# VH-VL binders against Rho GTPase-activating protein gacHH (gacHH): the designs that were tried, part 3

Target 1, 179 residues: Rho GTPase-activating protein gacHH (gacHH), of Dictyostelium discoideum (Social amoeba) (q86l99r1233to1411)
Amino acid sequence: SNKESLPFRRDVIEKVINHLRENSLDTEGIFRLSGNMESVRGIVKSFAHGEPNLSFEVHNISNALKHYLRSLDPPLIPYEFFLMLLDARKNEDAETIRNIFWKIPSDNRVVLTLLVDLMVKISENSNVNKMNSKNLSIVFGPTILKPRTPTLDRMALMTETQLQCGIIQTFIEDFHYIF

## First folded at step 4 (VH-VL)

Design v16 (from u05 with heavy chain S31E S53Y; framework fv_umesolerbart)
Fold by ESMFold2-Fast, scan of step 4:
Order: C-alpha cells, then sequence, then structure tokens
Structure v16 (fold): chain C 179 residues (1-179), chain A 117 residues (1-117), chain B 107 residues (1-107)
C-alpha cells in the first residue's frame, strides 16, 4: 500500500541542489517550465531510494526536486514556525525572520540554506533565465511553508499566500543578512 | 472580490474563427499562471491551454495545437484565446482558470462556443 | 497521457449517509491528485489537492485519501447541497488529465 510520504533525505537534496547550481543558472523558466514528466517520475523514485539519477535534462531534475519538496510532510519549514514567520513578514521585520530561521532544526535549516542560495543565484541571472525573486517565491512559498490545517476564510487565505511568498522573497533578497 | 469573467462565446460555422476574453479582478493578475479548460455539453473537463505570468511559457493540448493561440495583457488584467479552423468537436463551455496548470483554484462562469452548420 | 478512471459513474446515496468515490490512474501519480465538485450550470469548484488537503472553505465532511494509482473522495454525511458531479484530476504528468466524473444523486 502506498500510503507513505517521501522520506526526508538531506544527502539526496544536497546532491540535487549542487547539480542544479552547476547546470541551471542560465536555463529559462527553471522550476517553472515542465520537463518530460515520465523522466521526472523516474528521478523522484531515485530520490526516494537514496541515489538520485542526475543524468537527465535540467528541467526534469528541477521539477523532480520541486515535486519531492512538495511531498514532504512535515514541510521543509516545520509547521511550528508558520504563524510566527507570517507575523514577522506582516510587520516587515527582517530581524525577527532571521531569529526564527536560526531556530529551525539543523537538517532543515541546512537544506533551506542550500535551496535559498540556489534561488539567489538564479535570481541574479533573471535577465537570462526570467526567474526573479518574486517568481521563485511563487514556486517555493506554498511548497516549503504551509499551515498544518488549511485556512478556511478566502480573504485570510489571500493575505496568507502573499505573506508566504513574501517570506521566501525576503529570504532571497536579504540572504546575506538572514543566512 | 476575486473573480474571472469570460466573454466572446458565439455560434460559428465549421472552419470559422472566434476570440474569447477573460477579465480578472480582485487579485494581482500578473502574478498568476492562467489556463483555459473546456467542457463539451454533457461531457467532462478537458484542459486546453496554459500561459505563464509573463507569457514566456505557453502550452496547448494536442487537439488544439496549431489552431488556438493563448495570450494575456497584464496591464488590462485580461486573458485571451484566439480560435481558428473551428470544428464541431470544439463545441464546449470554455472556462478561464487561475493557478498552476496542475490545479485550478479560481474559475470563471464559462462562455459557450457552438460550432455548427 | 495518463488516463483517469472514476467509479461508479453514478452513485445513489440518501441524505446523511456516507459516500465514497473512487479514482484510478493508469500509472502512479504520487499524491498529485485534485478533486473538483460541479453543480449543474456552474463552474467546477476545487475541493481537495495533494490527494488529501482540503481547499479553503471546504467543509470537514469532505476528505481525500490514497496515493500512487488508487484514490478516494469520502463525504462522511451527505447534505442536500452535495448532490453534484465530482471529478478527479492528476497533475503528476503532462498534460493534466481529468476523470470522467461520478454523479452523486439522491436515492
Amino acid sequence: as target 1 above (179 residues)
Amino acid sequence: EVQLVESGGDLVQPGGSLRLSCAASGFTFSEYWMNWVRQAPGKGLEWVSFISYDSSTIYYADSVKGRFTISRDNAKKSLYLQMTSLRAEDTAVYYCARGDWEYFDLWGQGTLVTVSS
Amino acid sequence: EIVMTQSPATLSVSPGERATLSCRASQSVGSNLAWYQQKPGQAPRRLIYGASTRATGIPARFSGSGSGTEFTLTISSLQSEDFAIYYCQQYYDWPPTFGGGTKVEIK
């Protein structure tokens, strides 16, 4: 029975992110554009088995990483940090966001650091790859930061989504201050 | 109020052309990927086309590729579908839908396109 | 393309009863599965995404489960407003594909 979420494998994620750092910075629409989804499936299976297959075209690898991170439960940024990060972003308080970041468990924090470092490098090449900090925040906000129970009010959900994206955008733009 | 409103549906002859529009309000249109999804009378849902927030990425269902063109105007907060070489099989209610093509969180009311002689 | 098959085509249920709807994918889609509700003359409404996550504003009586190729949508105590057609949709592989729908009607 396939009732399990994908296991959190720090070593696999690090290897995948390092590959993307070397091979994807000039790729238009990285993380946004779809790859060959049959290939993506095979790559995700390799992540679950602890030995990532990185011999595929870069869009397949980036989509596999996105899918893998999205499948994590708890998410990359643990549930207990959700409301406090949203509150700090609402107040435009980068110092509090930094303080919260350093309270995240070490394995999650190291992976988040590598992921955001990759996002910083991609955004620095946005004239070529078309992925600025706002674009990356839309991809990764709901993927790595989410509440344990969904927000029921539609207006509150809109505000919540903007804050989630705002946190990732803050991570990218204030990287050297926070990380 | 967050909404999508489609317009442009009409009765057209086979081989004809038609342009559909979708007007967005209540959210920052330029930050969202947009889609067209259709539904033939009494039938299920079929994804038609996708466009990224900045128009850099566009996809089409095989059934419409080469005949339909998706476009958007972020300043006007509008999404478009230009349809050419229409066939009886294109008869459907066409929905404008917001979000990643993977899942659709906001839908318009739909606009009916009927292709008949 | 991935083919989505829903069963039954029509499910007859009395108000207050439990309804269980099935969705099968021709190949594994992980948890990349959404459920939509459509009432006559209306646009579809997203109920569930990620196989089991309820969308904002969706009542707790709706729940999704499953992964891989077998998925279910459960309505724990059917209310009059729940009589509708329900569609599953995979977003694991391109293009995104919908099931044929299950019509939930009054018994």
Scores: ipSAE 0.000, ipTM 0.446, lowest interface PAE 14.5, mean pLDDT 85

Design v17 (from u05 with heavy chain S30Y S31T; framework fv_umesolerbart)
Fold by ESMFold2-Fast, scan of step 4:
Structure v17 (fold): chain C 179 residues (1-179), chain A 117 residues (1-117), chain B 107 residues (1-107)
Amino acid sequence: as target 1 above (179 residues)
Amino acid sequence: EVQLVESGGDLVQPGGSLRLSCAASGFTFYTYWMNWVRQAPGKGLEWVSFISSDSSTIYYADSVKGRFTISRDNAKKSLYLQMTSLRAEDTAVYYCARGDWEYFDLWGQGTLVTVSS
Amino acid sequence: EIVMTQSPATLSVSPGERATLSCRASQSVGSNLAWYQQKPGQAPRRLIYGASTRATGIPARFSGSGSGTEFTLTISSLQSEDFAIYYCQQYYDWPPTFGGGTKVEIK
């Protein structure tokens, strides 16, 4: 229940993403299948200290990255962009999504670029790893994009979740246009 | 033994509510995406709802949006479907299914929900 | 949503004969297609995923083929336990959709 927000470490995230890019593209269920909770927790602590422990099996490392990104406050895509991205996705307006992307702070934008590039590579190998753009969007939508104040209306929450996932899918499918 | 066991199906009046449960055993439940799939008597399969391993992502079929709520309790290794405002067309066998939304590698035996006056 | 169409609706085959079931998608789904078998009073059982990969424990007489919009499930030598309804399912695009099923009965 009680949790600490972790510091945003661009250099750590870059090292972790590069490791996954080299080691996870053929791994079935990458980011979907959970690792060992104790191992994941230890890896996340190493991220906070600036020296990521990458000696664990790939599911533990991928889940540690997911957990770390989810713990960021503000989130990887800052709160101010949440509603405008959802509106642009609802309107199927890729140009507006691109314009919003380029307004994201530079460190966040570089990390987002590396993360989406990894997702593109994983989705291109989905015949082996079983993780297409839709599957990755389900994992990362709520992880990197969330409102400052959660909606209490159940119907609105479901609609927002679908749009959050749609934004990630747009990032993956229109990567060469947006990034 | 790897299995899913549904319960909670019953005869309910139109407009009524019902809660379905699915108990998982023999595998690490918290690592899997879970789904509900239904089948009306004599008809084909229809996907109803999806929930990710950590409950962060939830989807519903358009036919049940606003009326059904999927949830899970990883500590209890259980999946739930809370159904409200039930209609005659919701009459079906409801299956708990393991796997991501794209393929279902493990199914429960199903639990029958009948909505009739 | 992607519409899946299966044909024929009913197929009567004698034991030992080859059964061929068809599944057509309203748009390309690549190889993102699964086949399920359902016997009366039972839950569906996954036979094939990725259009052609047999699930663990599925007999070699079952094979899947196809890509894009046209898919086939073949049972090379039908056994008595194979009479059932067979469903195809696409998982290329959201939401996942099933075909209407093909009932395979012994002649």
Scores: ipSAE 0.000, ipTM 0.534, lowest interface PAE 11.3, mean pLDDT 87

Design v18 (from u05 with heavy chain K65E; framework fv_umesolerbart)
Fold by ESMFold2-Fast, scan of step 4:
Structure v18 (fold): chain C 179 residues (1-179), chain A 117 residues (1-117), chain B 107 residues (1-107)
Amino acid sequence: as target 1 above (179 residues)
Amino acid sequence: EVQLVESGGDLVQPGGSLRLSCAASGFTFSSYWMNWVRQAPGKGLEWVSFISSDSSTIYYADSVEGRFTISRDNAKKSLYLQMTSLRAEDTAVYYCARGDWEYFDLWGQGTLVTVSS
Amino acid sequence: EIVMTQSPATLSVSPGERATLSCRASQSVGSNLAWYQQKPGQAPRRLIYGASTRATGIPARFSGSGSGTEFTLTISSLQSEDFAIYYCQQYYDWPPTFGGGTKVEIK
């Protein structure tokens, strides 16, 4: 696993998400099933060059996006919003989640909007692709939202993980309210 | 070829601890979500715990949360369940199962845990 | 959590006969439903997923149908090896939940 920090490229991420929106909605296990590691590495390398290589099978492209997002430091949702989002989710406070979303820096917010829109479309087609909002939340919760300092207490980590996933699920289910 | 093999089941006193292992072979273990599912003698199936392929997401049934710990070692192609504070109601055959809550397409043979005074 | 209810608890049938097993969800699960077969002393074996898709290697006499809250597993011509307990499982929402099982036994 390569944990090197990659540069944040809004233009590249937008092209990749648009490709997946057009090509992956009927794909079973999209984002869950693994791609070919060499192909994934080649695609991720193309992201760094500013011209994503989208000629690969869709599972390789989706895994490349997942890997790229996971490698971002700071993460897609900047560290400063982590605890406040978890607290808002714990209180089931969608209004506060919406207010926090609109404080996220514009480039990150645009990318997050495109990503969640893709997740909404995938979840609407879950009868075919088998990826509902719960499935997508498990994939993307820890990927785009994480603490600056890792949580070492096991009970706290479990609660934290459930809240991270809950935030993504809220984004998907309340998309038209929040975004 | 494609197999899951559990081990570690034993007789343990209430309040005791036990560690279960599951060895995977014949598939790319690191690519799959894994679960533990249990079955009390003469009873039905009950989901126990879930772990994502990279260990970033972990869930537990309410009945075991705070007492059980699921973990995996992708290099060793192994899944684990550390059980503490065992109770009589934890008596069951514990199965290692491949897949998330969507469906379980591969199961191990199971390992029996008996908690008795 | 979604509660899965199976009926009957026990079904007595003779070899060669048709067996029909029912599974009801407390709320709609779409087609996100699997069926498993378990013989005494053995691990469960997945028969059906997506409510109606037969898993690889499963004989054609097994068929699944239904959507939403009402599901059926049918065994069209029961063989001696089919006497087992059958479980349905929803995977629409978290946590995954199983029915109580239907025991198919010799009459």
Scores: ipSAE 0.000, ipTM 0.506, lowest interface PAE 14.3, mean pLDDT 87

Design v20 (from u05 with heavy chain Y59W; framework fv_umesolerbart)
Fold by ESMFold2-Fast, scan of step 4:
Structure v20 (fold): chain C 179 residues (1-179), chain A 117 residues (1-117), chain B 107 residues (1-107)
Amino acid sequence: as target 1 above (179 residues)
Amino acid sequence: EVQLVESGGDLVQPGGSLRLSCAASGFTFSSYWMNWVRQAPGKGLEWVSFISSDSSTIWYADSVKGRFTISRDNAKKSLYLQMTSLRAEDTAVYYCARGDWEYFDLWGQGTLVTVSS
Amino acid sequence: EIVMTQSPATLSVSPGERATLSCRASQSVGSNLAWYQQKPGQAPRRLIYGASTRATGIPARFSGSGSGTEFTLTISSLQSEDFAIYYCQQYYDWPPTFGGGTKVEIK
């Protein structure tokens, strides 16, 4: 589906993540269950103005964050890191993944750290919220990691998607090693 | 009533194509991950394909990679499986299954695909 | 892929007796294991998830136990409607994989 590019606003993303960290850890299906379309659109528009509207139900706020992250161009993890991260994951090389993480530009790296910290806390509460590291990797893999030129080969796309999810799972499970 | 209803199963010759459909009712289809699972006559269950709620994540079993395509239409509350280059080994009952964190909490009745000359 | 092995392949039991079904994973899957019941001509029905949690509406005579690589499904006081094939499934790693099934039949 069509997604517009929005400016990267570290301050906005930080406020939204902090709100979700305080309000969403016990919410079943957080980031998986859909929100109200009009509410989500309204929240995303508030991000462009630097003052996120956080008065909505948590599913609307989490979906707005997902939409915002997916709309970023360049993505949260810049294009130049895509293939090297996929290669490192394919080789099960956590040390190389860590080295690549620390080469990411500082604003992107700080936001990624806050996002993954939220994912770690959600996964620690998966008995209640039903979102373990694997579930979160399915949500965020394609959201924050993208190739500059999307492949039209279905087999290559599937392989890339599995590796994108694997990288997010590695970020969550090896958080204190990588971050 | 919460239901999944498959359709499209047929007798098809090797090398042929067939499209399966699954209609969802009684729940918010757009909020759920969906799967296709198959079962060859007299054999066990084999997972075939997965699609996330927004179609951003799609996975296939090695046995069907490059030949099968999973897709969904959230507005129509429908899941699809486009099958090409069918082989005798693809003969099975194909189930539409709702996958959450537990993977398969709701199943359709299945639709039979027979690949034979 | 993680290989799931079920034993026995066939279990002959009289109504009212206890049935014990085993499932072994080729590597640790934690508690990410589900059990399904399938009757002839029907779709599978989820019985257990998380190795030991009964799904909503599943009778108390069904219980699951185990963690890591060794799992058990127990059916106490088997009823006539319990004669079916039972499958275990891991959801620790992709792809999700099923055991070969255990057929519980009348003795």
Scores: ipSAE 0.025, ipTM 0.653, lowest interface PAE 7.2, mean pLDDT 88

Design v21 (from u05 with heavy chain S55D T57Y; framework fv_umesolerbart)
Fold by ESMFold2-Fast, scan of step 4:
Structure v21 (fold): chain C 179 residues (1-179), chain A 117 residues (1-117), chain B 107 residues (1-107)
Amino acid sequence: as target 1 above (179 residues)
Amino acid sequence: EVQLVESGGDLVQPGGSLRLSCAASGFTFSSYWMNWVRQAPGKGLEWVSFISSDDSYIYYADSVKGRFTISRDNAKKSLYLQMTSLRAEDTAVYYCARGDWEYFDLWGQGTLVTVSS
Amino acid sequence: EIVMTQSPATLSVSPGERATLSCRASQSVGSNLAWYQQKPGQAPRRLIYGASTRATGIPARFSGSGSGTEFTLTISSLQSEDFAIYYCQQYYDWPPTFGGGTKVEIK
């Protein structure tokens, strides 16, 4: 139950995303269906030492990436962009979302681009894998975009979650405009 | 209560072998990653070996690789360290430690291994 | 392998005074750093992880700070029970490595 942040390893994330791009596009429930929890934790630890263990079944690797990204502090999209992205989404302002994206630090932005490109490819294959842009947004919204201080009010949290998912869905659906 | 108890430490001749055991109680042993950490008399801490909860991941310090073997028996709630080709430099208190290979939240009392003629 | 260096090797402090212990990594480890306390004849006890998060049950007088390569453990009002050896440990990269320890003793 003790949680610690893992180091941000751009090189590792790139290798893992490339592996998933080649091996997971036809996998039903990719990122949604659970892998073996101990295998996932072991794979995440391999990320920390710089040599990701990619010899596992694809659900274990995809969940390891998800857990690794969720453990990042600061998150993949730095805290300072959280409220401005939610506000832009509330106003349905794709131009402002694009402008904010290009303000994200370069290593984070490159990783975000690779991750969203993977999500686009998965969503294009949703007839097979059952993971459309909405499904992926539910997985990645709270994973890569979150406030510095957790929201405790239930109604405010529901609104926040809807907007977090909306941002990720915008990234996927408007990929060629934003990225 | 929540406890790790090591045993098996002894005086051994150089080149000898010894098996250490660690008995866990008060928690679900099969759900935790386990480690061996050692400390030479009057010296600092040195990580020795790691084993995942399902045996799928095993790692060793370079100083013991090829000579030591870590293993576990989840049904018996026990962790083991088989030591072979022992050297004077292996003289240390050996601790069983629970947790991710990163940090250790529960330690045993330690068992002393002395390698001397 | 990342080398951890602790200073000073020995720190003499009077009860009630502030003790400051340093830990340096040979390369950046982010905030992936833990601190342990070891009393004579006893196993180590985890005090701090994530460079600054106190473990459950650890008194508020213990605090950790720093990131990257320079880290500090501070004991704000040293109690008689705090005289011990303190170790830092990085968990940024494999294998996990410990510092040589700082002995905090009575002045």
Scores: ipSAE 0.000, ipTM 0.446, lowest interface PAE 16.6, mean pLDDT 86

Design v23 (from u05 with heavy chain G99E L106Y; framework fv_umesolerbart)
Fold by ESMFold2-Fast, scan of step 4:
Structure v23 (fold): chain C 179 residues (1-179), chain A 117 residues (1-117), chain B 107 residues (1-107)
Amino acid sequence: as target 1 above (179 residues)
Amino acid sequence: EVQLVESGGDLVQPGGSLRLSCAASGFTFSSYWMNWVRQAPGKGLEWVSFISSDSSTIYYADSVKGRFTISRDNAKKSLYLQMTSLRAEDTAVYYCAREDWEYFDYWGQGTLVTVSS
Amino acid sequence: EIVMTQSPATLSVSPGERATLSCRASQSVGSNLAWYQQKPGQAPRRLIYGASTRATGIPARFSGSGSGTEFTLTISSLQSEDFAIYYCQQYYDWPPTFGGGTKVEIK
């Protein structure tokens, strides 16, 4: 279920991201289009066991990575950075976003760097794959950046979601400045 | 002007203990991650230990884990390295190094630790 | 841990010539690589970070390039003050690791 948290496996995530970099840049709707749910669950289970099964078609592997990242607790970008990143994005302050990024713990920062580099490569090929920086930000904003205590206020949630997506979009568009 | 000044290096017998200090000035010490890096005579650089700005995150090189303890006092703007169970292989110049968002931007002059009978 | 290998161990160059130093990582480190200069009897000084960005105050003759596992530091038109030992360092994963250094000496 979505209450379960999976162990953070940096080496597994790196292998999966490298596989996707080599095999998914021309795939239409990568990360957006759904895979086969049973296949995705099996792949995620292999990630948790430390031996990623990458013999599946690209949509199953990409959705497995997305699901795995969503299941991390704490999230890929640790809770303590949530409000400060949202505030920096609200002020359109790329320098502060860069400064915060480099304070993220090393394992998380490395994985985030690989993930964003993949997103940059995908967005550069958006004429073929139809996934630009905005589309990727909608997928990954709520996935890797979230508060310790979710809000029940719908308007506040919408505002937070827009800022979460804005952070990811900033990561992609200003990659060579931030990373 | 950013300055880091190490002290405490000495001649120590194997199995002994020693505490190194690093005095920081010219910047907001409590906002920066700090590291110890060492260099054996005529050898290359080896990272020893890391401490976050609030002391919540600490890492050690495998070679010193369980024997060395890193700490800091933000009010005194000082970084420390408590060394115990010293070995001949720990003989080195120990540098205090400040970590910005792009790794080691400032280094102290170093303090020599010699472990010998 | 990630092993950093520098070559050559010693590079003999005349003033005014180009020096090219190599650094190889045992696995990909992206662009998370810094170069340091150490002169005899002195502490190291950061020259390059992010594989290719010069630190403040570093002369334009120093340039870094590469990504992944293969990196180079180039010193165009070597000056007398550039004779030193140069270290590469990955900061992609813990522990941060340094290469063994390349000594640039007068030919």
Scores: ipSAE 0.000, ipTM 0.438, lowest interface PAE 19.1, mean pLDDT 86

Design v25 (from u05 with heavy chain D100E W101F; framework fv_umesolerbart)
Fold by ESMFold2-Fast, scan of step 4:
Structure v25 (fold): chain C 179 residues (1-179), chain A 117 residues (1-117), chain B 107 residues (1-107)
Amino acid sequence: as target 1 above (179 residues)
Amino acid sequence: EVQLVESGGDLVQPGGSLRLSCAASGFTFSSYWMNWVRQAPGKGLEWVSFISSDSSTIYYADSVKGRFTISRDNAKKSLYLQMTSLRAEDTAVYYCARGEFEYFDLWGQGTLVTVSS
Amino acid sequence: EIVMTQSPATLSVSPGERATLSCRASQSVGSNLAWYQQKPGQAPRRLIYGASTRATGIPARFSGSGSGTEFTLTISSLQSEDFAIYYCQQYYDWPPTFGGGTKVEIK
């Protein structure tokens, strides 16, 4: 349970995503299957130092990216956009989701674009890798989109979690409209 | 040997609480989505709850929302279900089940929970 | 939520005969459909996933077919150990839902 907060490094994330685009599209369970914990920790440390170590097995690299994104505070999608994205998703309002996307700060928006583009390519190969848009939304929903303070109402938390996943699924499925 | 072993099932009064445990062995527990599925005596299967490999995504059946809490400890290779405000209709054998893309490929033997006065 | 309906509720078949079990989804689930076997006093066992893919170790006499809303599980030449209740389950959408089961009784 690592509470370490890491700095946002656009350059590092771009290099990691590019590596995964080249090496992971046909990998079964990519992002779902865990890597070796010590290897993942070492890779994440290399991200913090600006020189990602990509010489590891692809599951270790994918899990390191997931861990790094989860450690960001504020998250990849800044806190201020949380409630408005959930509301737009609840209304199935893709136009409003697109408008909100274009208000995200440029570095965050570029990284989000690269990440979702990777998710689109993974989902297009789901016959081989077994990771469709719904599977990827479960992995990334709570990772990149979350409230500053979680609700204490368990039923409301469940509804919010479903909408968080729904937003990532919308990003993947409506990629060419939103991005 | 790849297996799941449940424990914690007991007789409990309505309104009571109970915690179920599931111990995993023979596979990399931290890599798998996990579920609880229950079966009332003489009835069919009902999915209860889901937890992703890193605990970031959790779902509950409408019948247990607000009363049950699923959790996991990857270091201990264990899955848990904390049950509160138990009702007679919660009486069932509770199975720990390994999810793989939302279907269940590995099941424990189950633990019986009886809610009765 | 997606409702799964199985028929018949009970099927009585002699050893060596063919059994066909039906499962219907209230909306299309593609091929995201699994079949489970549950013998008395045991946990369910996965037989089929992806509508037609046989799980490792499952005898060739078990076969699944169908897509969309209509699915079938066929057991060619039933054996005495096939006495069980069979459940279908969709995993197209949350929550995952099971059919009510078909009890296969061997005379």
Scores: ipSAE 0.029, ipTM 0.664, lowest interface PAE 6.8, mean pLDDT 88

Design v36 (from u05 with light chain N32Y; framework fv_umesolerbart)
Fold by ESMFold2-Fast, scan of step 4:
Structure v36 (fold): chain C 179 residues (1-179), chain A 117 residues (1-117), chain B 107 residues (1-107)
Amino acid sequence: as target 1 above (179 residues)
Amino acid sequence: EVQLVESGGDLVQPGGSLRLSCAASGFTFSSYWMNWVRQAPGKGLEWVSFISSDSSTIYYADSVKGRFTISRDNAKKSLYLQMTSLRAEDTAVYYCARGDWEYFDLWGQGTLVTVSS
Amino acid sequence: EIVMTQSPATLSVSPGERATLSCRASQSVGSYLAWYQQKPGQAPRRLIYGASTRATGIPARFSGSGSGTEFTLTISSLQSEDFAIYYCQQYYDWPPTFGGGTKVEIK
């Protein structure tokens, strides 16, 4: 497919995350369940125009954010940090993960901080919303952290996916240490 | 004990309408997400529709969007699928399925809908 | 939508032998993968969820493994009651999608 990537709009993403922090913490399956696809497309279009439309049901808004983040190229965590984060996670080196985090460009880092803070809040309410740190890591690992060229080897892809999810889980569980 | 029982399946002409029901027992129906899943004769499973515990979130497969309506009555512990503008391609066994945390942990026995002239 | 591909389409296994079934997703689904068993004339029964967690009451001979895009269901020491069609299903994103099924026949 030749579909175009959407522009990175920090102010839009901040507004959407703030809305979800206020409205989604009790929502079962938040981020895992998609919204109505036509509504999601409309919301994503509003993001591209700089005017986020937040008058929709919360699953539509959360899925629109997920779709928007997935469409970013480069991804939220720039490609240059991918292998070094995977290596640090493989070595269970939280100090190196923290050091890498602080090297991420400012706009990306601020957005990542807000997104992970939202994930922390959601995971703290997992008895109600059923989305713990592992569930959220599966949603966001491949969404915000990915290689420039997709991995085709099955064993390598499985290892890569485990590490991608592990990094997001580390961000959530060690939030106050890293961020 | 814990079970789902579908009813309402019938032989219907193309363009017709039919309403399926699913009665829940042995669990707190109002606490669970519910789904309809169908299976055409000799084919695999196809998800049809989803409804959240409070009816605030509803999804449909593209193949049925605009023709089918899912609804629930928590007081009656019942799930419904109103089908309109039926096509031969809608011929299938329709299952009521409970979506707990991991999707489809409880299934009914199914009700057969045949759309034929 | 996410496409699920199962292989092989049919397995013929003697009683007591191991059966290995594969399921591939067109994109990563993490561990949001379930396996179902369907016997002729019956509703599907959930065997595995979260890629590797056995559902309550499911015999230990059934095990699931994998993450990302490649998943496996293994039935050790196949019993006569295990002849059935097995479906994998992703619930990572909407719509939930099923594989085409693998038919396991006792030889």
Scores: ipSAE 0.000, ipTM 0.439, lowest interface PAE 16.5, mean pLDDT 85

